# Miniprotein binders against p81326, part 134

Target 1, 226 residues: p81326
Amino acid sequence: MLHFGGFIMEINHISKILEKEREEYIRNKVEEYLKQGFSKDDAVNKANQSWRTYIGHRIQDVIYNLLKKFLKDSGLKVTTDKALNNRNLPEELDKVKRLIAINYGEYLFLPDADVIVYKVENNDIKIIAIISVKNSFRERRFETTYWKLKLKESPVTSHIKVFLATPDKDNEISYKCPNGKPKKMRIILEYELDGIYFLKEDFEETEKAKHFGKIVEDIIEISKKL
Short names: E, the ipSAE of ESMFold2; O, the ipSAE of OpenDDE; V2, 0.75 times the mean of E and O plus 0.25 times the DockQ between their complexes.

## First folded at step 15 (miniprotein)

Design W55 (at its last look DockQ between E and O 0.58; V2 from the best seeds 0.00; counts 0 for: pae E 2.7 > 1.5)
Fold by ESMFold2, look of step 15:
Structure W55 (fold): chain B 226 residues (1-226), chain A 83 residues (1-83)
Amino acid sequence: as target 1 above (226 residues)
Amino acid sequence: SEEEKKIEELLLKAIKLMFEAFELAEKGDYEEAIKKLEEAVKLLEEALKIAKELGNEELIKRVEELLKDVKEMIEEIKEKLEE
């Protein structure tokens, strides 16, 4: 049983660590796309899209591995939306996928749930929480709240806790009233979601807005009530 | 200052290695994880030297705590190897 107690707090630096790689990454990707025959403008656009995908996946992977490690002794299991989109799903994960799917008439879609926490009791699966990981709020500013509201509409999914995990490097939601004026994005996200977990030190802490290091205890407490 | 920027760069590199080692250890790649952590120790020892030359007690404590954490990670992973 590896124990990395103080180490989890270093996740507060992950965005700064990764951002130091951005310039080199973009330069290399532009060169790669130019060699493939893309125009300069297309190569730049593709490189920026590639970076946004890459950094998001890097942060998500760290969160996934931390939760998997620290929740296992409490009988809780962790998976990802990427794993659930695999064609050849084990029976257990197929059940997880069906338990979080949203019905749109003839279509079934998964919410944007980067990391999913669940438990298995007597061959039954219960979804505990989903964690949406966002590096920035340039696009899809309220995507996570949309999915929380959709999950609340069905008795099958209404119990699922929806959390947002973010470094919020541009301070878009770090404070409720910066400069004395209400920040709509922070206020709405905190009101609608079950929690916001910051991957940095400097933010306004509340009952719902906490350091990421507290998420393990919160998930364990929730699981005992279900 | 220029020295404080150097310390920050060393700390961030060491922390990156710690995350890489954590991921390797969770996959069972214990030997490579230890190698990453040993590299992190060297970076932190360099950062500690600079922090002591500056006389910055807060930075010295910060680096010493991180060094302790890395060494504990190494010992825990070595125990897994012996199993």
Scores: ipSAE 0.389, ipTM 0.732, lowest interface PAE 2.7, mean pLDDT 87
Fold by OpenDDE base, look of step 15:
Structure W55 (fold): chain B 226 residues (1-226), chain A 83 residues (1-83)
Amino acid sequence: as target 1 above (226 residues)
Amino acid sequence: SEEEKKIEELLLKAIKLMFEAFELAEKGDYEEAIKKLEEAVKLLEEALKIAKELGNEELIKRVEELLKDVKEMIEEIKEKLEE
């Protein structure tokens, strides 16, 4: 049983908890944008956009902190793409950055990597997994899949597991064939990615689609094989 | 039932505090983390009382597990403060 197993399961409520803050957040942001000279309609639209970004970051931060804590005892380290955007990186993070970079000929670009799990052995860094965190799939539905496919193209990065973590509040990918109709997004994401982890209970579980509570164990298991 | 709604409300509040405390602890703000967790304990204890009164075994189990976790979190953070 995972240390703090009960607490981890309560991640199912994270979206609901955060959504309670929405009304106040929107009100405050609208006021802020009005003071900046925006129209009421523009202020509302901007506030809603800001909220989407905000809640996404909050969920990402929760996941990051959980993974950081629960993987620590296994000797695994966690970082983020944001941490890698600095010009002056510690040697370790600079190596991590280079080991997840995707080659586009004249340019190297980083995949979207909300959370990066790696280990250090004998001064060598091995990237274990990248976790993409998505609150909703309204935008860039297959972006994570794109990065997974790109990572597979290089022997340097082909071993990196790519996971998606989501509360899927709109039930866009919770079920494969609701009412007998295939959900294209669920099917493709499940097929292309190494796993989907749900921050909820109401979803169709498969070999690749699991509750978020399983992600720590899965990552640890993968790390032992690398 | 009204009692079940109250339990759920208490649980959501406690869970929120636990997540906030978790983040604070990861940032090194241990004192504030402990304070939030102590408040979470109070909320969970109240929820447990109500759950027992209702005889809802599932809720009792859920709350007891959370209480175990929150207390363990407090102890872990206290150990870090002594380091």
Scores: ipSAE 0.655, ipTM 0.853, lowest interface PAE 0.8, mean pLDDT 92
ESMFold2 (binder alone), look of step 15: mean pLDDT 88; pTM 0.860

Design W56 (at its last look DockQ between E and O 0.72; V2 from the best seeds 0.64)
Fold by ESMFold2, look of step 15:
Structure W56 (fold): chain B 226 residues (1-226), chain A 83 residues (1-83)
Amino acid sequence: as target 1 above (226 residues)
Amino acid sequence: SEEEKKIEELLYKAIKLMFEALELAEKGDYEEAIKKLEEAVKLLEEALKIAKELGNEELIKRVEELLKDVKEMIEEIKEKLEE
């Protein structure tokens, strides 16, 4: 049986490990864009943007696979918003989709969630948590908090925990009061969300701000109370 | 310093292989996942040898724990392959 330390905690280094791919990725993408007729300057800019998208998807996939593997023995299942938007949705996932949807009058929409954790008990489905993965806070900095607030509006979804996972490479939310000045993003995100999980070592730990490797035991503990 | 850099490189390569194997196994690609994990074992064994030569007790414990984890992953995937 795998334990919650060891390999799980090595995910804290995944952003640094994957960053080693950057130089080769950028070189290949610049060549691709140059062949499409872009100027050198435009090709470099487009390659850097492509890298940011690529690395974000890579980190999302690592998180999904880790959670799916390590939560399975506790009877917890994992899916994604991408899977819930597929045309041919299996019945179990259709139920998950219906249980997490937010009502906007005549329309129902899924909250933005990269990873969704749920359990099946006596043929009933209970949504445990949503994890949003953010590599950058340049745009839509508080999108995750909006979805938490919307989920709280209904007794059907108000129990759902909303977590943020981030490498926070640029230290945008790593510390609450750097140099004595409150960091608005960190303070609001920590206040509104149920937890922030960092994919790095250097950040201010609190009861809600933890190393990502701790998320498995936290989700299991929460599921026992639901 | 050079030995410490070599250990870090071996360790990160092994960890990356372990996460790649996890992805492969979740997709049902069990034989390819096992190949990745067996390569990770070789890298971790080399890292362990260097760590022992340096006498770095904390690094030795970390690598030994990872070796245990990767071997358990191999056995688990082999059992799934037999189903």
Scores: ipSAE 0.639, ipTM 0.853, lowest interface PAE 1.4, mean pLDDT 88
Fold by OpenDDE base, look of step 15:
Structure W56 (fold): chain B 226 residues (1-226), chain A 83 residues (1-83)
Amino acid sequence: as target 1 above (226 residues)
Amino acid sequence: SEEEKKIEELLYKAIKLMFEALELAEKGDYEEAIKKLEEAVKLLEEALKIAKELGNEELIKRVEELLKDVKEMIEEIKEKLEE
């Protein structure tokens, strides 16, 4: 039984728990935007957009903290792309940043890497996995897939596992063929990515599509092979 | 049932506190993390009481597992405070 297994399973409710804050958040933001001189309609639209961003970050933070905690005993480290967006990075993080960079000829760019898992051995850094966190798939549906494919193109980054973690609140990718109709996004994401981890119970489980509770074990196993 | 709704409400509150405590602990705010976890324990104990009264074995098990986890989290954080 996974250490804190009960708590991990309760992640299924994180989306619902956070959504309880929505009404108050929207109300406060609408008021804020009205004070800034926006129309009522604009204020509402902006508030809703702000909420989507906010809730996404909150879920990401939860996942980050969980992974950081549960991977620590295994000697694995966790960071974020946000932490890497600094001009003055510690040597370790600077190395991490360079090891996930994608070559575009004259330029190096970082993939979307909400969570980065790595290990340090003999002063060498090995990137183990990148986890993309998505609350919904309304925008940039295949962005994570793009980054996975780009990472595969270089021997420097080809070993990096790319995972998607999502509550999939709108059931966009929870099932492959609901009512006999293939869901293109689920099929493609599952095919291209190394795994999809759901923060919910109601989904079609496969070899690659698992409950989020499995991600820690999977990452640890991968780390042992690198 | 009304009792089941109450249990669910208590669980949601407790779980929220646990996630918040986790964040605080990761930031090094151990004292505040412990306070939140202690509150979560109280909520879970109340939920457990209600679940037992209902005789709902599934809910009892769920709450007991959470209680175990939250208490363990408290102990882990306390150990860090002593270091």
Scores: ipSAE 0.577, ipTM 0.826, lowest interface PAE 0.9, mean pLDDT 92
ESMFold2 (binder alone), look of step 15: mean pLDDT 88; pTM 0.863

Design W57 (at its last look DockQ between E and O 0.89; V2 from the best seeds 0.00; counts 0 for: pae E 2.6 > 1.5)
Fold by OpenDDE base, look of step 15:
Structure W57 (fold): chain B 226 residues (1-226), chain A 83 residues (1-83)
Amino acid sequence: as target 1 above (226 residues)
Amino acid sequence: SEEEKKIEELLLKAIKLMFEALELAEKGDYEEAIKKLEEAVKLLEEALKIAKELGNEELIKRVEYLLKDVKEMIEEIKEKLEE
């Protein structure tokens, strides 16, 4: 039994680890923006915005690296939407890009696909899953749901599983009905998505809402059915 | 306990190094990745020692799993260096 439970489980601490860097990061960014001619208040605000973006990317990178590592032995491959934004793509990635594209009539657009898991069999590419990574839900709360629904509309992409991975620091979706009040966002996301994976322990576990440590096993299982 | 806090501190440091090593390895900086992982091993071994002294089976298991993962990561990266 590939015990995926060691290092992957420690992802719970990623937010704490990264948060230790915040003070220094903010200080450096504030200084940078002040040198650019911004006011102190503007510099602080911009630094905080920069931090949010930075920490989001760091978490995404960690998730990408973990998935890449732990899925390698299963023969599954991992890429990102960023890797697909190049004009000159290797044939394999060009195929991946085309297989996740959403049709809007005259235009094809890619869903938000922070991490893409796929397999190559007999020179054919099968997309297995897309993982959206969100550090917070302050903006674009249902964007991942939108993409899931759009992917379902085409027989080419309808099989693609869409997962959300989040530390959910603000407990926006950790519980379905805290204090007897339904959390709309949790309920909708859980209903529409194929799974939500938490980078924390303090959450309401369900069939679809799991700890991130389960994602590797789940993806491997899905891959066997495709 | 003070010992448990020390274990947690060691674990956090080791985990940080492991994440950094993964990032370095992805960029092709294999040598530096290995150095970080070797440091993580040292930290985890110290944590394991303390955990055993405390008789905390949960912590022992946690540290042992991490040690296994770190060692595997080192071997994987070494293989890439030989490629």
Scores: ipSAE 0.660, ipTM 0.859, lowest interface PAE 0.8, mean pLDDT 92
Fold by ESMFold2, look of step 15:
Structure W57 (fold): chain B 226 residues (1-226), chain A 83 residues (1-83)
Amino acid sequence: as target 1 above (226 residues)
Amino acid sequence: SEEEKKIEELLLKAIKLMFEALELAEKGDYEEAIKKLEEAVKLLEEALKIAKELGNEELIKRVEYLLKDVKEMIEEIKEKLEE
C-alpha cells in the first residue's frame, strides 16, 4: 500500500527540533539540582545525563505514536517493551510478550526492543517487526544484531524483522566507507539487520538503509506476506 | 533565500506542535491536542502562502502534505472527544 503522509516524512527533523530545547532543559535541570544541594559541577553532569535519557525517551515516544497512527488503517498494532514489562498485562499483550521471548533454558527473556509491531487476525497474533531506537553508539554497539541472531535461531521467531532507527547525529554509521575507510559498525549492522532507518537526511542510502519515512510502507508490505 | 528560511522555521514550529499534540492525545488530553493542531494549521497556511508566492513546488508539496495530516489529526481527535 502506498502511504503519502507528510508528517511521517518529516520525522527526520525530530533531533533538530528537540535539540533546540536542550539549552533551556539543561538550565532548568541545573537549577533543580542546585536546589537539592549538589555542587555546580555535579549539577551540570547530572543535567547532561538527564538530557541524554530525556531525548532518547522522546524519540522513542514519537516513533511509537507515529507508527501507531499510520499503521492502524492497515490493521497493524504497536506496543513497546516498557508496556510488555507491566505486571498486569491484558491478554493480547501477554500473548505478544510470549511470542517474542527468548529461551535461555529455565529462563525466558524479552529481547531489547523499543517498539513492537504486530497483527491480530481472528484472535491470532503475528509479530511483524521490532524496532530498536539508538541515539548514540558509545555502548552496546551491536546489541541489536545479537537479538536478531537469537530470534533467527528459533522457527517460531525467525520471521520477525529487526530494524534499527537512529538519528546518528555523530555520523558513526551514516556511510559505509567515509574517506575510503570501511566503517565496521555500519557494514555489520546493515548486513545482520533487516533494515536501518535514519532520522536525518544526510546518510548513504541503500536497499536496507533508508529514510525513516519509508518504514511504514515497508512494514505494511512485510505484513501482507505473513 | 530569506523567504525559504521563513517557510522552514514555520514548518519546524508546526511539526513540533504536531508531535506535542500526538503526546497529548495519547494521554487523553484531546482538547489541548486540538488547540496545538489548530495553531499548526495557522503556521502551515502562512508557510503555504509564502511558498506559493515563491513558486517553489517542492515546498508547496511538503506544506500541503503536512496540512492534510494536521486536518486529519484534528478530525480523528474530535471523534475521540465525542466518545
Scores: ipSAE 0.425, ipTM 0.757, lowest interface PAE 2.6, mean pLDDT 86
ESMFold2 (binder alone), look of step 15: mean pLDDT 88; pTM 0.860

Design W58 (at its last look DockQ between E and O 0.71; V2 from the best seeds 0.71)
Fold by ESMFold2, look of step 15:
Formats: sequence, structure tokens, C-alpha cells
Structure W58 (fold): chain B 226 residues (1-226), chain A 83 residues (1-83)
Amino acid sequence: as target 1 above (226 residues)
Amino acid sequence: SEEEKKIEELLLKAIKLMFEALQLAEKGDYEEAIKKLEEAVKLLEEALKIAKELGNEELIKRVEELLKDVKEMIEEIKEKLEE
């Protein structure tokens, strides 16, 4: 068992680090929208929505870079849905894209896969896991679960582990039974997904709900079985 | 208390620089990544000095592990530059 301290565990402070940028970001975006002719109320609403999108992308980038760093010595590769949406893909990434695509008759779509972990084995590509990054559960709360169920429907994709990574700043899924009442969203997400990895310290830890720092060991162990 | 607050501020700044350095290195901006990491080393060394003055062994260990990680990151990126 390897010691899980140091840099990877510091992602638990990502919300505090990024929150220091909020005031200036909102001020600048409101000013920008006002100059475009929006009312004050509309400018504020748009700025707050812009902030949530910005933070989501920032956290996704941190997760990608940490996984790439900590999985490299195990021969595991990491890519993103952004990289897979480029027009002319390298052959390796084109194969990754095809291996996670879901068939809807005449149409093929990628699942919500923000970050993808795979390996190359004897010139074959094996998808290990996808990680969906969610910053808020206000809307589309079970989208990651939908993609897990769709991936399970095909023998080609049924082995792919589906993880959720979240700071869960508002404690929407941090505890199973806060104040004695079952939290439906936490219970269903934990039941249906292969794991939930929290980017904070304060949450109810279980076999499937863990600190993000544990994800590296989990992925490596899964890859050995595939 | 004031010293513990200062250490936390130094650590958050250093960790942010470490995240930024990883992103820069991914883009191939190795020189800028190293500059960010060298700044992080200075912040962590200041935090370590304060942690030692407080005698906080848990905090000393945390900062020493981060310093080890940052220095290893610098070495790895310098090797990329020399390729």
C-alpha cells in the first residue's frame, strides 16, 4: 500500500484556491455585459453563469493534468473529450473515440466523459475508465448515471468504469443520511456509478465514495484486471 | 494563529502555482512551468520556516512532502527541455 499524501491530496483545496478569483472575475464580466447593452440584472445573471462554466473547466484541467502525471509510470494514458472533438485526430485518439461512442441508430455520440483513461496493449487500445466532473447538481443531476447505463448495454463498453469527480461545495451529495433523512441523489449516484471521488475533506467516506487522491490506486488496480 | 493563517495563504498560493505549472508543461511551455515551480519553492520554504518556529510537526511534514514534489517536478521538466 503506497502512502497517499503530498501533492495529489492538495486538490481538496481547489475550491478555496479558485474562489479567490471570483470577485474580480464577476466584476469584469458584469462590466463586459453592461457594455454589450445588457441590463444590470441580466449582466449579473450572465456573469454568475459564466463563472460556473469557467470553474468547471478549471477543475477539469487540474484533474486531467494530475491524472496524467500520476498514471504515467503505470503505462496508462489520459485524454479528454475536448481532445477527441478535434477535426483531424491522430490514429490513437480516433480509436479511443470509436471505443467509447454510443450508437443511436443513424447517429453516434460520445458519453459525458470529460477525462478518459486508457492503455495501449499489443497495439490494441483498452478503455479503463471515464471520469465525469460535476461542480453542481442543480440540473442534469443523473446524467453520469445515464451514460453508465448506456455503456453497460454493449459488450464492447460494459467493462468501462464510470467515475464522478466533484468538489460538491454545496454538500448536495456529501452525506447519505444528513439529519437522519436519506439523500436520494447521493444514494442513487453511489449505487449506480463505479465510484465518486470528492475534491474536498468533508464528506461521508464509503467503499465507493473516496478522496480524489485514491483514484490513482483504484485505476491502476482496475487496469491490471483488463 | 496569525502564523498559521500565513502558512495557509502561502500553501494555497504554492499549490495554485503547481497546478498552473502542470498545465503549462502539458502545453510545452517548459520554461514558464519551471518559473512557476521555482516561485512555489520559495513560498513553501517560507511556510516551512514558520511551521518549524511553531513546532507543528503535522504541518512540517505536509510542507516537506510538497517541497519534495515540487523539486521532483522541476527535475522532470528540465529533462524534457534537454531532449
Scores: ipSAE 0.767, ipTM 0.909, lowest interface PAE 0.9, mean pLDDT 89
Fold by OpenDDE base, look of step 15:
Structure W58 (fold): chain B 226 residues (1-226), chain A 83 residues (1-83)
Amino acid sequence: as target 1 above (226 residues)
Amino acid sequence: SEEEKKIEELLLKAIKLMFEALQLAEKGDYEEAIKKLEEAVKLLEEALKIAKELGNEELIKRVEELLKDVKEMIEEIKEKLEE
């Protein structure tokens, strides 16, 4: 039984909890944009865009904090791509940054890595997993898949597991073949990624598509094999 | 039922506080984290009372599990404060 198993399961309600803040948030942002000189329509549109970004970050933060807490006892460490976007990094994070970098010939770029799980053994860093957090799939539907494929191309990064965590509020990838029609996005994401973890109960469970509550155990298991 | 809606409302509030407390604790704001968790305990205790009155075993179990988790979280954070 996962320590704090009840609490982890309650992540199913995170979207609902955050959505309660939406009306007030939108109202405040609209007012702010109106004061900046935008039209009412523009203000509303900008407020909605801001909300999407805001809620995405909030969900990401929750996932980050959960993973950080629940992986700590296993000796695993957690960071974010944001933490790596500094010129002056501690040695450990600088190593992490380099170990997830993708080679484009003259340039090295980082994959989208909302959460990075790694371990330190004998002063060596091993990257275990990257978790991409997606609140919605309106934009860049296969971006996570792209990064997974790119990571596979190098022996340095090929071992890194790439997971997707999502509440999938709009049921874009919750089912493979609803009403007998294949959901292309679900099928491709499940095929290409190492796992999809849902922050909800209503989804089609498979070997790779699981409830978020399983992610900690899965990561720990992977870490033992590296 | 109205009572079930009340339970759900209390649960959502408590869960929100728990997530906020988790974030605070991870940032080292232990005192504020504990305050939020203590508030969550109160909400969950109220929810548990209502659930018991309704005789809803599923809700009782859910709330009891959360109460256990919250109390354990408080203890863990208190231990960190002593360090």
Scores: ipSAE 0.664, ipTM 0.858, lowest interface PAE 0.8, mean pLDDT 92
ESMFold2 (binder alone), look of step 15: mean pLDDT 88; pTM 0.862

Design W59 (at its last fold request DockQ between E and O 0.78; V2 from the best seeds 0.75)
Fold by ESMFold2, fold request of step 19:
Structure W59 (fold): chain B 226 residues (1-226), chain A 83 residues (1-83)
Amino acid sequence: as target 1 above (226 residues)
Amino acid sequence: SEEEKKIEELLLKAIKLMWEALELAEKGDYEEAIKKLEEAVKLLEEALKIAKELGNEELIKRVEELLKDVKEMIEEIKEKLEE
């Protein structure tokens, strides 16, 4: 039941669209690494590592730009972890950075947040949500839940919604009971997070597990309550 | 089936161009963004022609919605470029 126009819904094809780049990307990177003096085996390994990083960034960039476009008219602003770590940080973004920081005694650290949604009202900045973008769950599978739990520990950050956005190409979390047995990763992620938004058509939809196209309406509704 | 595969190829290319145009517009590269969107219009118009020849109402609706979206994006970016 998608309510938003057709363009945002087409993110459901992101894995298919980006995968067409893989063969040429790998070929070009192998050639680049061979010119740097790496063996064939090392060049292939490095090219595959490079692809993994590249496609993750591409997915994050698409999500960022779509959210920025579709949240603009609601007075909501969007930034990224990359922007918060720039050498020339604008004052507004410095405030955003400080408002999501987690206290570890004498140290302050940012949660692992790829995309951040916030609003500005009367010189006040209010963080609405952070979105973690994950292409795969084979490593650090519950990292996002750790950050949600840490944000809940302080009244300053406890209101911040934590979402996961994923194409989940390999169906690692797409279904709660894929063979009649509970999938621990899906169950825990859905329980602990405020929402999981899939960048594909086929998955088990629930109150918290939705098509990505729904995220704009959800964020707008949340922002009205803050 | 082959015709439906061709429509999907055209749609996927157009969608990628629309995403790239958003990225370009974010960086202030409005003229390049418009060029990407104009290319997407051409792809979508070709897809619409094939969808109409097939009589596939679902594909026709999907392509028409995308055409509406891309044309709105072009107008919004042109307004910013003229300002």
Scores: ipSAE 0.826, ipTM 0.930, lowest interface PAE 0.7, mean pLDDT 90
Fold by OpenDDE base, look of step 16:
Structure W59 (fold): chain B 226 residues (1-226), chain A 83 residues (1-83)
Amino acid sequence: as target 1 above (226 residues)
Amino acid sequence: SEEEKKIEELLLKAIKLMWEALELAEKGDYEEAIKKLEEAVKLLEEALKIAKELGNEELIKRVEELLKDVKEMIEEIKEKLEE
């Protein structure tokens, strides 16, 4: 039984908890945009877009903090792509940044990496996993898959596991073949990624599609093989 | 029931506080983290009282597990403050 198992399971309520803030958030943002000179319709649209961004960041923050806490006792470290977007990085983070970089010939670019899990052994850094956090799949549906494939192309990064964590509120990828019709997105994401972790109970479980509560154990097991 | 809705409301508030406390602890703000967790304990204790009055064993178990986790989190943070 995972330490703090009850608390981890309560992640299922993340969408509901955050949605309670929506009405007030939208109202305040609409007022802000109206003061900036936008029309009512534009203000509402901008507020809704802002909310989507906001809630995405909030979910990512919760996941980051949970992983950081639950992986700490195993000697694993957690960082984010945001933390790596600095000109002056500590040596450790600078090494992490370099070890996840993708080669485009004349240029090196970082993959989208909401959460990065790594270990330090004998002053050497090993990247274990990248977790992409998505609230919805309206935009950039296969972006995580692209990064997984790019990471796989280099012997430096090919070992890095890429996971997707999502509440999938709209049931876009919760089931493979609802009503007998294949969900292309679910099938492709599950095939290309190393795992999908759901922040909910209502989904089709497979070897690669699991509840978020399993992610800590899975990461620890992977770390032991590296 | 109205009582079940109240329990759910209390649980959701407590969970939010626990997430906030975790963020604060990560930033090294241990005192404020403990304050949030203590508030969460109060909410969960109220929820537990209602759940026991209803005789809902599932809710009782769920709340008791969360209470255990929150109290353990408080202890862990207190240990860090003494270091």
Scores: ipSAE 0.692, ipTM 0.872, lowest interface PAE 0.7, mean pLDDT 93
ESMFold2, look of step 15: ipSAE 0.708; ipTM 0.887
ESMFold2 (binder alone), look of step 15: mean pLDDT 88; pTM 0.859
OpenDDE base, look of step 15: ipSAE 0.688; ipTM 0.870
ESMFold2, look of step 16: ipSAE 0.799; ipTM 0.922
ESMFold2 (binder alone), look of step 16: mean pLDDT 88; pTM 0.860
ESMFold2, fold request of step 19: ipSAE 0.803, 0.798; ipTM 0.920, 0.922
ESMFold2 (binder alone), fold request of step 19: mean pLDDT 88, 88, 88; pTM 0.855, 0.858, 0.859
OpenDDE base, fold request of step 19: ipSAE 0.651, 0.649, 0.651; ipTM 0.858, 0.857, 0.858

